# VH-VL binders against Serine/arginine-rich splicing factor 11 (SRSF11): the designs that were tried, part 2

Target 1, 81 residues: Serine/arginine-rich splicing factor 11 (SRSF11), of Homo sapiens (Human) (q05519r33to113)
Amino acid sequence: EVIQVTNVSPSASSEQMRTLFGFLGKIDELRLFPPDDSPLPVSSRVCFVKFHDPDSAVVAQHLTNTVFVDRALIVVPYAEG

## First folded at step 5 (VH-VL; framework fv_canakinumab)

Design k19 (from j5 with heavy chain D99V Q100E)
Fold by ESMFold2-Fast, scan of step 5:
Structure k19 (fold): chain C 81 residues (1-81), chain A 118 residues (1-118), chain B 107 residues (1-107)
Amino acid sequence: as target 1 above (81 residues)
Amino acid sequence: QVQLVESGGGVVQPGRSLRLSCAASGFTFSTYAMNWVRQAPGKGLEWVAIISYKGSNKYYADSVKGRFTISRDNSKNTLYLQMNGLRAEDTAVYYCAKVEYLSGFDYWGQGTLVTVSS
Amino acid sequence: EIVLTQSPDFQSVTPKEKVTITCRASQSIGSYLHWYQQKPDQSPKLLIKYASRSISGVPSRFSGSGSGTDFTLTINSLEAEDAAAYYCHQYYSYPWTFGPGTKVDIK
């Protein structure tokens, strides 16, 4: 149901993440950390995506190693500790 | 009951254009990604293109990039495939297919035949 | 592009016998593999999803197994209505690809 996306570019936006993951299904909630307006200098960001269809979370894992903006994404189920 | 009905196929000469349509019913069309898959006579299945639920993201097979354009109209529950620069090798039955995320292509239309010949 | 190969290309089987079809991927795809059945003059039908998960309405004689690069579709006791082409399909990465198909016929 919820995926965790790591290695997200510091210059990526919430809208860009919604566009990419919206391809896989309807998004109920998307949170990008730190937020788009954060002044924090970070080397990468983390995104959480909650899909309307729980099965979308499994399919989203095939986007792992997809280059987005300037680096490859790492997509895992949120339940993975 | 999910139904996908393709139309627009026919016989065309090489280099010409053709637009296929797929009318969807029985599910909330605007919440699912949609695909085109083709099958040449006597051959296997070949994935052609996918479009996201809002239409903002698209991916194509290398064989059709730059010639085919996938689009959708969610207000009409209709999927399209604009085919330009048609070649003999594009001759195939074209299927409209719905993706259910863990299930792959869970529903297919009946197909529409496109024949490219001189 | 991930290439899928299937074996055998063709199999003629006596009714009630077990049928085994294999699909091999050119690289590891986890469990991101589906199986489809296509009867003559019909559209493909989803048989098995995510390598081994059953589909509602598909007879229990159909089962799938495997992960990584090696996958198997099994028909435990072939019925006459099972004469068809069978295709594997990977959705691990774009472009999505299908195997070349295995045709199963009745003796």
Scores: ipSAE 0.006, ipTM 0.620, lowest interface PAE 13.3, mean pLDDT 85

Design k20 (from j5 with heavy chain Q100I G104A)
Fold by ESMFold2-Fast, scan of step 5:
Parts: sequence; C-alpha cells; structure tokens
Structure k20 (fold): chain C 81 residues (1-81), chain A 118 residues (1-118), chain B 107 residues (1-107)
Amino acid sequence: as target 1 above (81 residues)
Amino acid sequence: QVQLVESGGGVVQPGRSLRLSCAASGFTFSTYAMNWVRQAPGKGLEWVAIISYKGSNKYYADSVKGRFTISRDNSKNTLYLQMNGLRAEDTAVYYCAKDIYLSAFDYWGQGTLVTVSS
Amino acid sequence: EIVLTQSPDFQSVTPKEKVTITCRASQSIGSYLHWYQQKPDQSPKLLIKYASRSISGVPSRFSGSGSGTDFTLTINSLEAEDAAAYYCHQYYSYPWTFGPGTKVDIK
C-alpha cells in the first residue's frame, strides 16, 4: 500500500506531491523528506505515500519516468527491510 | 453495481447558467477523483474537468476555464458542474466519469444533454 | 496541448476479420494512453488501459500496443457487437485529450 518516490525535485512541495498522487486515489499518509522547511542542502528528495486502496499503489508505479517539475520520478513499492 | 446518474441538462439560452449533478452509488465515492467529459452531437469526446477525491484540487480544459466550476459533496455522493456564460459551442451530452487512477475512466454515467440555443 | 490523431476515420469490416486502429500523439507520451469503445446511443466504456493492459470483462480479442508517439488498438476477430466508435485518450499532461475517434461498422 506504500510507495517510495525518489528523484523528487528539491523545489517540489508536499502539497504538489499530494496533488499529483491524490488523483490516483485517497491518500492515508504522505511524507516528504527532507520536509518543506528543512535547511538541509539536498539535490533531490524522497516521498512516501500510503494509499487507502492498495490498487492505487500498484498503479502509481506507472508514474516512474514521469517528469515532475524538472526531473523524472522513480516510483517503487516501499519495503522497510 | 457501480452507477453514475447525471441530471440537470436542458435547453438554455446563450449567456445563461446551468448546474449539472451526478449521483454516484455502488462504490466509495469519497476515495476517487471524478471527471466531466462532454460530446457535441455527432462529434468526439472532449475532457472538461477533474476534481480530486477530497475536492481540494481541480483542473479544467482551457475552453471552459473561468466559466465552469467543478465541485463535489462527499456526504451526498454527488458531483456537480456549475456552467456559467454558456455558449452555443457548449452544446453537448455531458458525462460524469469515475477516475480509476490517472484518468482511466472505468465507469461513465448515461449522460445529460445540454443544448445552448436561442 | 497534446494532439491525438487516429486512422482510419471509418472502417467497414467483414465479421471475423482483423481490425487495426492507429493513434498518433503530437509528442512522446510514454505509455500514458487509454482506449475507449462507444456503441451507438451508449456511454463510452474503458477497453484498454496504460496502452496495453487488459480490462476485466473485456473480450481477449481486444489488445493494445505501442509507446511514445505511435499506438495501436487491435480487434483480432471482429464480432457484430464490436460495431462502435473507438477513442484513444492521453493522460500524460493537462489538458487531457482524446483522439477524434475511429468508427467501425460491420458489413
């Protein structure tokens, strides 16, 4: 039910990520790292999205290579191991 | 069984307003994005607008931007399209369509006809 | 906006023959394309999703292929019930757009 989105633009916001993935279905939880207000100098960010419907997580993987802001997203199933 | 039932269509004069409704049943309405798609008589399909599952995010076709407003009431399982400043070229059958992930419209209503004429 | 074109505009086909419909995008859209079927006086129905993925309840004679700018919908053996208009639809970028449609009649 959880996807990990990498290669997220440093200028993308949590709200922009929620807008994009919200069209795929109900979002139970979304966390963008580092957070929008972090002073950390990073070249990319990582987003985790937990969907209410497990099918939304499967379909979200088709967004891999979709250009969002200035770079292509990488979407994979999340496993904590 | 999933059902979408549109209503509110009719004959209206140019410059007037009309509000369409779409009553949804058979699925958890509040967890899916919803769309309006129209079809002019004898013509093809034209996407009109989308609304996210909570109603917080909306996007419109350029031809209707500023004149049409999409909205939803999740407590009533109902989708709306408020149409202002109607023009002859808005004449079409209007379908509501359930979005299953990135505009794959898996269920459509029967459509409601809007005719804009003098 | 991304413009989709379809060919042919119209096709009259004998039952059991193979039907091929082409959709071309004005720019590369990856595999972000769906196909719909609309029978006379009926609402459209989702037929193929994500260029080539099947839909439960849709007969296996329907298949989709392609990526980038060139996409094909194939009906491997036409049945009488397949007389309809067929539309491609891209969701790569807003505004979302449909092709103009291909009408398939049975002889």
Scores: ipSAE 0.007, ipTM 0.640, lowest interface PAE 10.6, mean pLDDT 85

Design k21 (from j5 with heavy chain Q100R S103T)
Fold by ESMFold2-Fast, scan of step 5:
Structure k21 (fold): chain C 81 residues (1-81), chain A 118 residues (1-118), chain B 107 residues (1-107)
Amino acid sequence: as target 1 above (81 residues)
Amino acid sequence: QVQLVESGGGVVQPGRSLRLSCAASGFTFSTYAMNWVRQAPGKGLEWVAIISYKGSNKYYADSVKGRFTISRDNSKNTLYLQMNGLRAEDTAVYYCAKDRYLTGFDYWGQGTLVTVSS
Amino acid sequence: EIVLTQSPDFQSVTPKEKVTITCRASQSIGSYLHWYQQKPDQSPKLLIKYASRSISGVPSRFSGSGSGTDFTLTINSLEAEDAAAYYCHQYYSYPWTFGPGTKVDIK
């Protein structure tokens, strides 16, 4: 259902993440941390994407090691518990 | 049931234009990317173009880049392919294909034949 | 672009025999490969996804294997309705490309 995307460029925006992952299917929720307007300096960001269709989450893992902006993404299933 | 119905094919002279349509039903069209794939008579399959679910992103095969334009109208559940500067090498059956999460094609239309001849 | 080659280009097979079709990629593509079946005068149909995963409604006699550059589609016991062209397809990078196809006929 939900993927966690790490190693996201600090200059990537929520809109750019929606564009990239929107190719894979309808997005129900997308949250980028820290948010675009955060005053905290970071070397990388983390994005969570909830797809409408769970198959989209499986396929999104194929984007691991895809260069986006200036670095390779790490895409894994999000599971805590 | 998923259905894709192509239309707009026909015989056309080199250098002319033609517009293909694909009417989609049986799934939420606005949430999936869509593709065009063609097949020349007696030959294999060739991917032509993809369009994202909102229509904001597109990719094309090098053989058609600059001549063909993929577009969609989500309010009408319809996919389009505008073909300009047609060449004899564009003669093919053109298939509309539902994207399988940027991995390929899980449903195909019946195809529409485009013949480019003088 | 990534070029896919298939072998053999044509095979005529007796019913119940095992059929093996190979697909080779010009560069490593992980498991980003699907197989399609196209019967005469029909549209293609997705047969195997992600190199080796089955599709609901496709007979179990069809299986896929391989990763990287070398892939295989196997039909364990050919039935008459399996006479068709078979295509591999990579979605590792744009442009998406297909193999040239392997035609399987029944003797």
Scores: ipSAE 0.007, ipTM 0.643, lowest interface PAE 10.7, mean pLDDT 86

Design k22 (from j5 with heavy chain Q100E S103V)
Fold by ESMFold2-Fast, scan of step 5:
Structure k22 (fold): chain C 81 residues (1-81), chain A 118 residues (1-118), chain B 107 residues (1-107)
Amino acid sequence: as target 1 above (81 residues)
Amino acid sequence: QVQLVESGGGVVQPGRSLRLSCAASGFTFSTYAMNWVRQAPGKGLEWVAIISYKGSNKYYADSVKGRFTISRDNSKNTLYLQMNGLRAEDTAVYYCAKDEYLVGFDYWGQGTLVTVSS
Amino acid sequence: EIVLTQSPDFQSVTPKEKVTITCRASQSIGSYLHWYQQKPDQSPKLLIKYASRSISGVPSRFSGSGSGTDFTLTINSLEAEDAAAYYCHQYYSYPWTFGPGTKVDIK
């Protein structure tokens, strides 16, 4: 029930990601990498969202290829090895 | 094709109640947030309320908080607005609007007129 | 809580002229600003998303710019069919709010 969101704008914030994905269901954990205050010069960021309801993770994948801020989001199930 | 059809508008006296419906078709209703937006005759747009895709999260404009209740029935592809304690200033055309999270309000219904008068 | 103001409130424009509409937010909203067009006796239509991003099916003469508190909608060459009210909408935080609207008439 964890999704991986890639191609996230460097100007996006954790708060904005919580607002965006929070409407799909209760969020148990959200991590945006690098963090909002990171001094690293990055061209994109990656966000992990753990939903309480696994149905929320399925619905969130419909957001793949939708432009957010300045680029298209890529939303996939997070597969751990 | 996407359609949103509002109903339930009419003339009602101050202090009474009215329930609006919005019938959705042409998209997977259960995966999108929905909004109510109103427009008083000859005036601009005023956002009223939002409901998340499963109905677990709701937010209201201060002008209607405590009087209006937004709800949805995903099995019927229908959005509702329960309006209690109606006032003259609630007179408006009420639109339902589909909320594509990464786009904005991409589809709107035709609207239903609510007139609050004696 | 976020107040949007628009200018001008009304504009009468000759065909083919450039139209500029401004929207100002009472606090910074990043790029979370959408523009809608409402023609007489019709429902609003999404015109520009996230300050500057185009919408499929909207003519290229419409463009948006700005970030933070100051935003602009531009119609580079007004056509008769563009006579309408135009509204900005902040999508940053609840409650959602709209600007008061700008009415564009053709001379």
Scores: ipSAE 0.008, ipTM 0.648, lowest interface PAE 10.3, mean pLDDT 86

Design k23 (from j5 with heavy chain Q100Y)
Fold by ESMFold2-Fast, scan of step 5:
Parts: C-alpha cells; structure tokens; sequence
Structure k23 (fold): chain C 81 residues (1-81), chain A 118 residues (1-118), chain B 107 residues (1-107)
C-alpha cells in the first residue's frame, strides 16, 4: 500500500511528487526526505507515498526507471512496522 | 506476439450509443494499464481514457468525460469503451493501446472506425 | 490542459537529407515526452521515449532532444521508409495530449 521512491532529484519538490503520483490514485500520505525546507544539501532524495487504494501502489511500481526531473526513479513496495 | 484487436465500430446516429471491445493476447493483460486513443479522419491523435490494471482507477479526456466509460474484464483479456451521447465530433478510428509505464503506449491495435452521422 | 504545438506541419524532403521536427509545450513538462511515428493506414509506433532515449529496433538515424518546453526530433539522413506522420505526446499531467503532427513526405 505504501511505495518507496528513491533516486529522486534534489530539486524535485513534494508538490511535484504529489502531482506525479496523484495521477495513479488518491494519496493519503506523502513524505519527501529530506523535506523541502531542509538546509542539508543532498545528492538525492527519498519519497514515501501511501495511496488510498492499494492497487494504485502496485501500478506505481511500473514507474520504475521513469525519468523525473534529471534522473530515473526507483519505485519499490515499502513495508514498515 | 503482442496483439490488440478492436471491434464494435460502425455507423450510428447522433445521440446513440456504441460499445467498443479490444481483445488482448501475447502479454499478461491483468498486470498492465490500458488506453483508448482516437483519430478523426485526416487528423491527429487524441488520447481518450486510461484504466488501471485492476480497473480501480480511470482518467478521461475532458471531451468525453461523463459520456464515455472505460472498463475491462481481466478474465476475458478484454478492454471496453462504452460510448453514450455520441456526437459528430466523436467520428474517428478508435485504437486500444497497451500502457508503457503509465507514460504512453508501446503497442497499438489496428483500430475500429466509428462514424457518427445523420 | 497542456497544449503541444509542432512545426513544421508538413515537410517534403529528398532522400539522405536531415529532417528536424519541433514540439513546444504550453508549460514546462520536464522530460515527460514521447515521440510516435505513424505510417499511412497503419497504427502509431513508439519511436523515442523520455524526450531523448532510444528504443530497441528503431534505427539510429532517429534522435530526440530537449526538456522543459522545447523538444526536437531529428531524422539524420532520411530514408524512403520514413515517410510518415510524427507526433509528440506529453504525459506530465492528465489529460494526456498529443501535438497536431508533422507529416514527412519523400520526393
């Protein structure tokens, strides 16, 4: 139900991630690390998306290797707790 | 070996309905999103609708929203487009197209012609 | 909706000449653009993906470039089999839209 998106561009915003993954279904929760307001410079970011419909999470995995901003995304299932 | 075969096209009067079918083979149909794309005679391509692999999510072009319904039957490897309230501007060849990572279309059917005229 | 425009509308080219087709988006779409080729009386075929990435089985004379709002499809050294309509397509946001197409004919 939750996907982990890695290799996210440091210039991508949480708004852009919501726009991209929102096309696949309703988003209950989205967390981008480090957050947009973080002063720490990083080479890449990680995003977690919780969809309202579990099927959206499975479909989202087809976006693996899709170029977003300047690099290819890596989308995998995430399970924690 | 991937094949998509559309059927159900024909000549209909404005205001009537048609249902298009697309029979899929050569890939695991139930694991891919599917699309309908149309092309008016002598004109360009227009995306119509997408359906997720289980049918839980759908998106439509504004020109068909509220009139057309995309659906699928994974047990029959078949995609459908129910077209209601047909208008002259819906006249087109309708293609079913296999989704490419929710970004486009890697395989297309041969198309089925729908002509809306009085 | 995001509007895509293409230029030229039509181009008649002699064999072995270079063909350049431009696609412009009404707003920035990153690299969320594919190119399709459609030969007369045939279905479209995916030609270039993600603005600039090649597709297996597509001749190396086809290449794509650009990002943001301006994109280019280039056919270096046109062959007779390349006579077709070429369409750009954005998948940045729904509704997905195509450019109006560029028809390439051979003299």
Amino acid sequence: as target 1 above (81 residues)
Amino acid sequence: QVQLVESGGGVVQPGRSLRLSCAASGFTFSTYAMNWVRQAPGKGLEWVAIISYKGSNKYYADSVKGRFTISRDNSKNTLYLQMNGLRAEDTAVYYCAKDYYLSGFDYWGQGTLVTVSS
Amino acid sequence: EIVLTQSPDFQSVTPKEKVTITCRASQSIGSYLHWYQQKPDQSPKLLIKYASRSISGVPSRFSGSGSGTDFTLTINSLEAEDAAAYYCHQYYSYPWTFGPGTKVDIK
Scores: ipSAE 0.007, ipTM 0.624, lowest interface PAE 12.1, mean pLDDT 85

Design k24 (from j5 with heavy chain Q100L Y101W)
Fold by ESMFold2-Fast, scan of step 5:
Structure k24 (fold): chain C 81 residues (1-81), chain A 118 residues (1-118), chain B 107 residues (1-107)
Amino acid sequence: as target 1 above (81 residues)
Amino acid sequence: QVQLVESGGGVVQPGRSLRLSCAASGFTFSTYAMNWVRQAPGKGLEWVAIISYKGSNKYYADSVKGRFTISRDNSKNTLYLQMNGLRAEDTAVYYCAKDLWLSGFDYWGQGTLVTVSS
Amino acid sequence: EIVLTQSPDFQSVTPKEKVTITCRASQSIGSYLHWYQQKPDQSPKLLIKYASRSISGVPSRFSGSGSGTDFTLTINSLEAEDAAAYYCHQYYSYPWTFGPGTKVDIK
């Protein structure tokens, strides 16, 4: 029920990510790295989204190659066992 | 072969209720979010509501919040808009629109006219 | 809510001329802006997504640009079939909002 989103724009915000993935289902937790107020210069960011409904994670993977802000997202299952 | 067909429009008095339907075919309806968008005669587009693929998440425009309810029946490939407390300013052609994974509305129905008049 | 404004409201253009339509957002929306075309008595059609990305089946004379608060839709060489209303749409934050539209007519 957790997805890893890579190739996230350095200018994207946690609120934007929550809006993007929220309509696919209830979000239990969302973490964007580095966080929104980080002073570190980065070329891309990584987001983890935990959905309440596991089926939302499956649907969210169809967003791979969708342009968000200024680049295409890469959405894969997050398998942290 | 994607088709969206709206129905249920008509003339109704202020304060009354009306339910719109949108019959979908040609794609896997149960995997896409759906939207309602309206257009008053001679005016522009106004987004009304969105519903997630299973119906677990919904958002509404402020102008309809508390009066309109979006819903879906995935077993019938049908999207609904229940409109209560109708006002003259709700007069519009109502379109259902398929959401392309937040990449815009890639398919639209032909629309159904709702006229709220005394 | 995010307010979108479009300029011009209306323009009448000679065929083969370049048409430029501007959309301005009341706050920064990144590239989270889509463009739609609506011909008379027809449903809207998705024309450009994410400010500048092409849609399959849409002629290459249509292009989009911009980011943040200022966006432009360009028709490089107007054809008769391009007479329509054009709408910008922000998909950045709920509630979703459309611009008021720009009507393009041919002379």
Scores: ipSAE 0.008, ipTM 0.657, lowest interface PAE 9.8, mean pLDDT 86

Design k26 (from j5 with heavy chain L102I S103T)
Fold by ESMFold2-Fast, scan of step 5:
Structure k26 (fold): chain C 81 residues (1-81), chain A 118 residues (1-118), chain B 107 residues (1-107)
Amino acid sequence: as target 1 above (81 residues)
Amino acid sequence: QVQLVESGGGVVQPGRSLRLSCAASGFTFSTYAMNWVRQAPGKGLEWVAIISYKGSNKYYADSVKGRFTISRDNSKNTLYLQMNGLRAEDTAVYYCAKDQYITGFDYWGQGTLVTVSS
Amino acid sequence: EIVLTQSPDFQSVTPKEKVTITCRASQSIGSYLHWYQQKPDQSPKLLIKYASRSISGVPSRFSGSGSGTDFTLTINSLEAEDAAAYYCHQYYSYPWTFGPGTKVDIK
């Protein structure tokens, strides 16, 4: 039900991530690291999205290699292990 | 119960504009993507457009790109389709359809007929 | 765009007989395929989701199977109320597309 999104642009916002993944289904929780207001300089960010419907998490994996802002996203299931 | 009621259809001449509305009730409209699907008389279904739950993402079929605009007003629970530059081949019954996450269109309106003729 | 084709385009069937409808995609779409039923002068109704998953309230005589490019909708024992057009729909990639439909009628 939770996906991990890596290779997220440092310029992407939580609002933009919520808009992109919200298209696929209702989002229960979305966390972008580091947060939008972080002063920490990073080359990429990581986003976790918890969907209300587990089927949305499966479909979201099809967004792997989709260019968002300036780079291709990597979308994988966030499961224990 | 879930209800979707389309309105705004009618007979129009080629090149004119028409705006369709879809009034939604019985569910939290602002949390679901919405679609327009059309069906020409005696023909099959053709997907027209989708709009995300907040209205910030939209996709269109190639046949309507640049002419049709999908929009929504979550405060009024209403979906819209602005149709410009209408052509004879746009003649169809237009349905609005609720997207149950990624599991397909679980509810459809009864449709509104648009006839484009001279 | 992904093109869906359906076979047959029309089928006239005796009540209680088995009906098989096929849908083929121009490229692999995994299991991102839904089936809809549309009775005359009515709106379409979601019948099968994600190629093979059942929908609450839909009779068990309806089933779906397949993955990749080849999909099948089966009605194992046709009832009079099943006379309708049946459409497949891919939710794999935009633009979303429907098959051309298969009309099932009663003899």
Scores: ipSAE 0.008, ipTM 0.622, lowest interface PAE 11.9, mean pLDDT 85

Design k28 (from j5 with heavy chain L102F)
Fold by ESMFold2-Fast, scan of step 5:
Structure k28 (fold): chain C 81 residues (1-81), chain A 118 residues (1-118), chain B 107 residues (1-107)
Amino acid sequence: as target 1 above (81 residues)
Amino acid sequence: QVQLVESGGGVVQPGRSLRLSCAASGFTFSTYAMNWVRQAPGKGLEWVAIISYKGSNKYYADSVKGRFTISRDNSKNTLYLQMNGLRAEDTAVYYCAKDQYFSGFDYWGQGTLVTVSS
Amino acid sequence: EIVLTQSPDFQSVTPKEKVTITCRASQSIGSYLHWYQQKPDQSPKLLIKYASRSISGVPSRFSGSGSGTDFTLTINSLEAEDAAAYYCHQYYSYPWTFGPGTKVDIK
């Protein structure tokens, strides 16, 4: 029910990520690293999205290679280590 | 010389309000998220709330949501916790803690005791 | 909410012995777990970040490992100054949660 989104643009915001993934289902939690208001300069960000419905996490993987802002997203299920 | 100094704790009756303050020094306060964490006497740690560096984003523990409000004044290097509708189970030492860009709470204040008693 | 459990609740250890504390999460949290030390009448102190990364100023006898749901804090050779409560803390999703703590005492 949790996906990991990598290769996220440094100019993308948590609200933009919520809008994109909210299309696929109800979002219980979304966390973008580093946070939107972090002063840390980064070349890319990583986002974790917890969906209310586990099926939404499966569908979200179809967004892999979708260009969002200025680069292609990489969406994978968040597997336990 | 990073310092966080809490104040505003005391003894209050149930249903009343208190405002806690945390005065920060020794680092650029305006660039870090800040947290409140509490600890009931003889018990473990319980996270209370977080506020982003500009104050635009806030999150709360379910036990305090709707009753407590976290805020900050970056011009004064001060973090606040407004506590309304206090209950006996809110009795705890309240710590302010600096967030190191989600890599842990690297500095903590000394804590301020809040006792809610009838 | 993600629930963290710690084992053991308490242990009394002779000086120089190895101490192992475990933390288990109710769901997978990757490596998004920190460890804190709290000595009596003192504020907590960040001990290990991101499950296994060291903190400047923390003695090398402290180490962390694990990922997913199972995490371990190890003290290779216990010193008297290590008598404290130890807490794990997940920051994978809000609300943040702490484990109930493990108290380590010296014999």
Scores: ipSAE 0.006, ipTM 0.607, lowest interface PAE 15.3, mean pLDDT 85

Design k29 (from j5 with heavy chain L102V S103A)
Fold by ESMFold2-Fast, scan of step 5:
Structure k29 (fold): chain C 81 residues (1-81), chain A 118 residues (1-118), chain B 107 residues (1-107)
Amino acid sequence: as target 1 above (81 residues)
Amino acid sequence: QVQLVESGGGVVQPGRSLRLSCAASGFTFSTYAMNWVRQAPGKGLEWVAIISYKGSNKYYADSVKGRFTISRDNSKNTLYLQMNGLRAEDTAVYYCAKDQYVAGFDYWGQGTLVTVSS
Amino acid sequence: EIVLTQSPDFQSVTPKEKVTITCRASQSIGSYLHWYQQKPDQSPKLLIKYASRSISGVPSRFSGSGSGTDFTLTINSLEAEDAAAYYCHQYYSYPWTFGPGTKVDIK
């Protein structure tokens, strides 16, 4: 199962996202948009995390409203279509 | 068959260092996050630190951040806690605990006592 | 950080009496609340997971209930071996936090 994390700080890194979500289970794939080296000015970023164990994705949703770097995260199941 | 065995506790003076070890067996150590939890004499449980399954990610309680370092050696099935700048308030039994995200801390070691006194 | 509070702090109970322990969270944690039992001179043991789910090998007299901010651990008929401290633990967000504990003694 895949989660979508929104309201991610512009200064957060992919490594920091792996740190936070890696505690909840083995990560098969993690992508942060825009990427760490992007020159695009953005007010927030979006992260997608695919866990090896579907239960980790359910637990991760409970990190919604957790302040990470400078703002609260929004964690939801990945949208379909 | 799951076993966690702590060692390395003892009596030390304030400001000194200790390294605790936790030897794991009976499960695939390298696939689980591990925790340290402590308990001061006659007091409740206090979470100390967590380390991810590969050892690259760590999180600490504010009370120990900057002084304690959690680490692991998956080739030896061993968890470590390096404790520097020890204070009287760090006196506690230190437990290692296996992190099962669906079941909380499903296995605990027997604990090792750390006493910080002059 | 999420603060957990427990009541009562201490309870002295006659065998076969019903025991109720409450745990309150400073914010909603869904059902991500676990209960541990710690007998004298022993390590903690996972007793109830996800607020209400049983653990294999734990006697059926133990049950949990609640969600959001208010949780209860019930021992429906206390036995002498149940004299212990009981701790709630939120598994919702870092840092992990425990309740201060409730000590249950036998009269």
Scores: ipSAE 0.006, ipTM 0.610, lowest interface PAE 12.9, mean pLDDT 85

Design k30 (from j5 with heavy chain L102Y)
Fold by ESMFold2-Fast, scan of step 5:
Structure k30 (fold): chain C 81 residues (1-81), chain A 118 residues (1-118), chain B 107 residues (1-107)
Amino acid sequence: as target 1 above (81 residues)
Amino acid sequence: QVQLVESGGGVVQPGRSLRLSCAASGFTFSTYAMNWVRQAPGKGLEWVAIISYKGSNKYYADSVKGRFTISRDNSKNTLYLQMNGLRAEDTAVYYCAKDQYYSGFDYWGQGTLVTVSS
Amino acid sequence: EIVLTQSPDFQSVTPKEKVTITCRASQSIGSYLHWYQQKPDQSPKLLIKYASRSISGVPSRFSGSGSGTDFTLTINSLEAEDAAAYYCHQYYSYPWTFGPGTKVDIK
């Protein structure tokens, strides 16, 4: 039910990510790393999205290679460490 | 069309200070991170510093940390590099470079030469 | 810091020949590597982004490949205007670092 989104623009906000993935279903948790208020600039960010409905996580993987802001997103299932 | 123009370079003695400017036009300056990159005569490229679009976040190369300060004035579309405690190894052409949302430096200025010599 | 190495340092190539430049990273950087071209007395120009993605206005003879620690820039058929220094640049973690450059001359 959790997806990992990599290659996220540092210009993207948590609100923008929530809007994009929120169209696919209810979001229980969304974390963008580094967070919006990070004091250091970064080359890219990683977003984790936990959907209420596991089917939403499957559908979200169709957004892989979709350009968001300035670059293509990479969306994969989040495996346990 | 996008244009970046550096100025402020020159010949200075070791230990002195110099401030470089980069005037930007042709794009919405306030929405992009900006970088300084230098190149010693006959040598390769060395990244110096980055500043976020609002100026709140900055990062520096270890070789200049504590001596150089990057800043910007979005109302004037201008990027700055304040260089203190200059050393011979700081001799280089200094380029300002526009960051394309952290996917590379898509535009560069012409460069301004800084020579640190006695 | 992440160290980038390039090979060869220099090559002199006849027009129409294929040119291959390699960039190796001291640790895995995914696909966070960009390539720049710098012609004599000119500023660098972004040539390839994210290891393999094209840049508008760059001729199709330029291509990039690789991921992790091993990256390649290829010029399929060298033209006279391609005489330049080529630099790889890692965009994975601070501080940003460039490779030492590869100089390509035309014979």
Scores: ipSAE 0.007, ipTM 0.623, lowest interface PAE 13.1, mean pLDDT 86

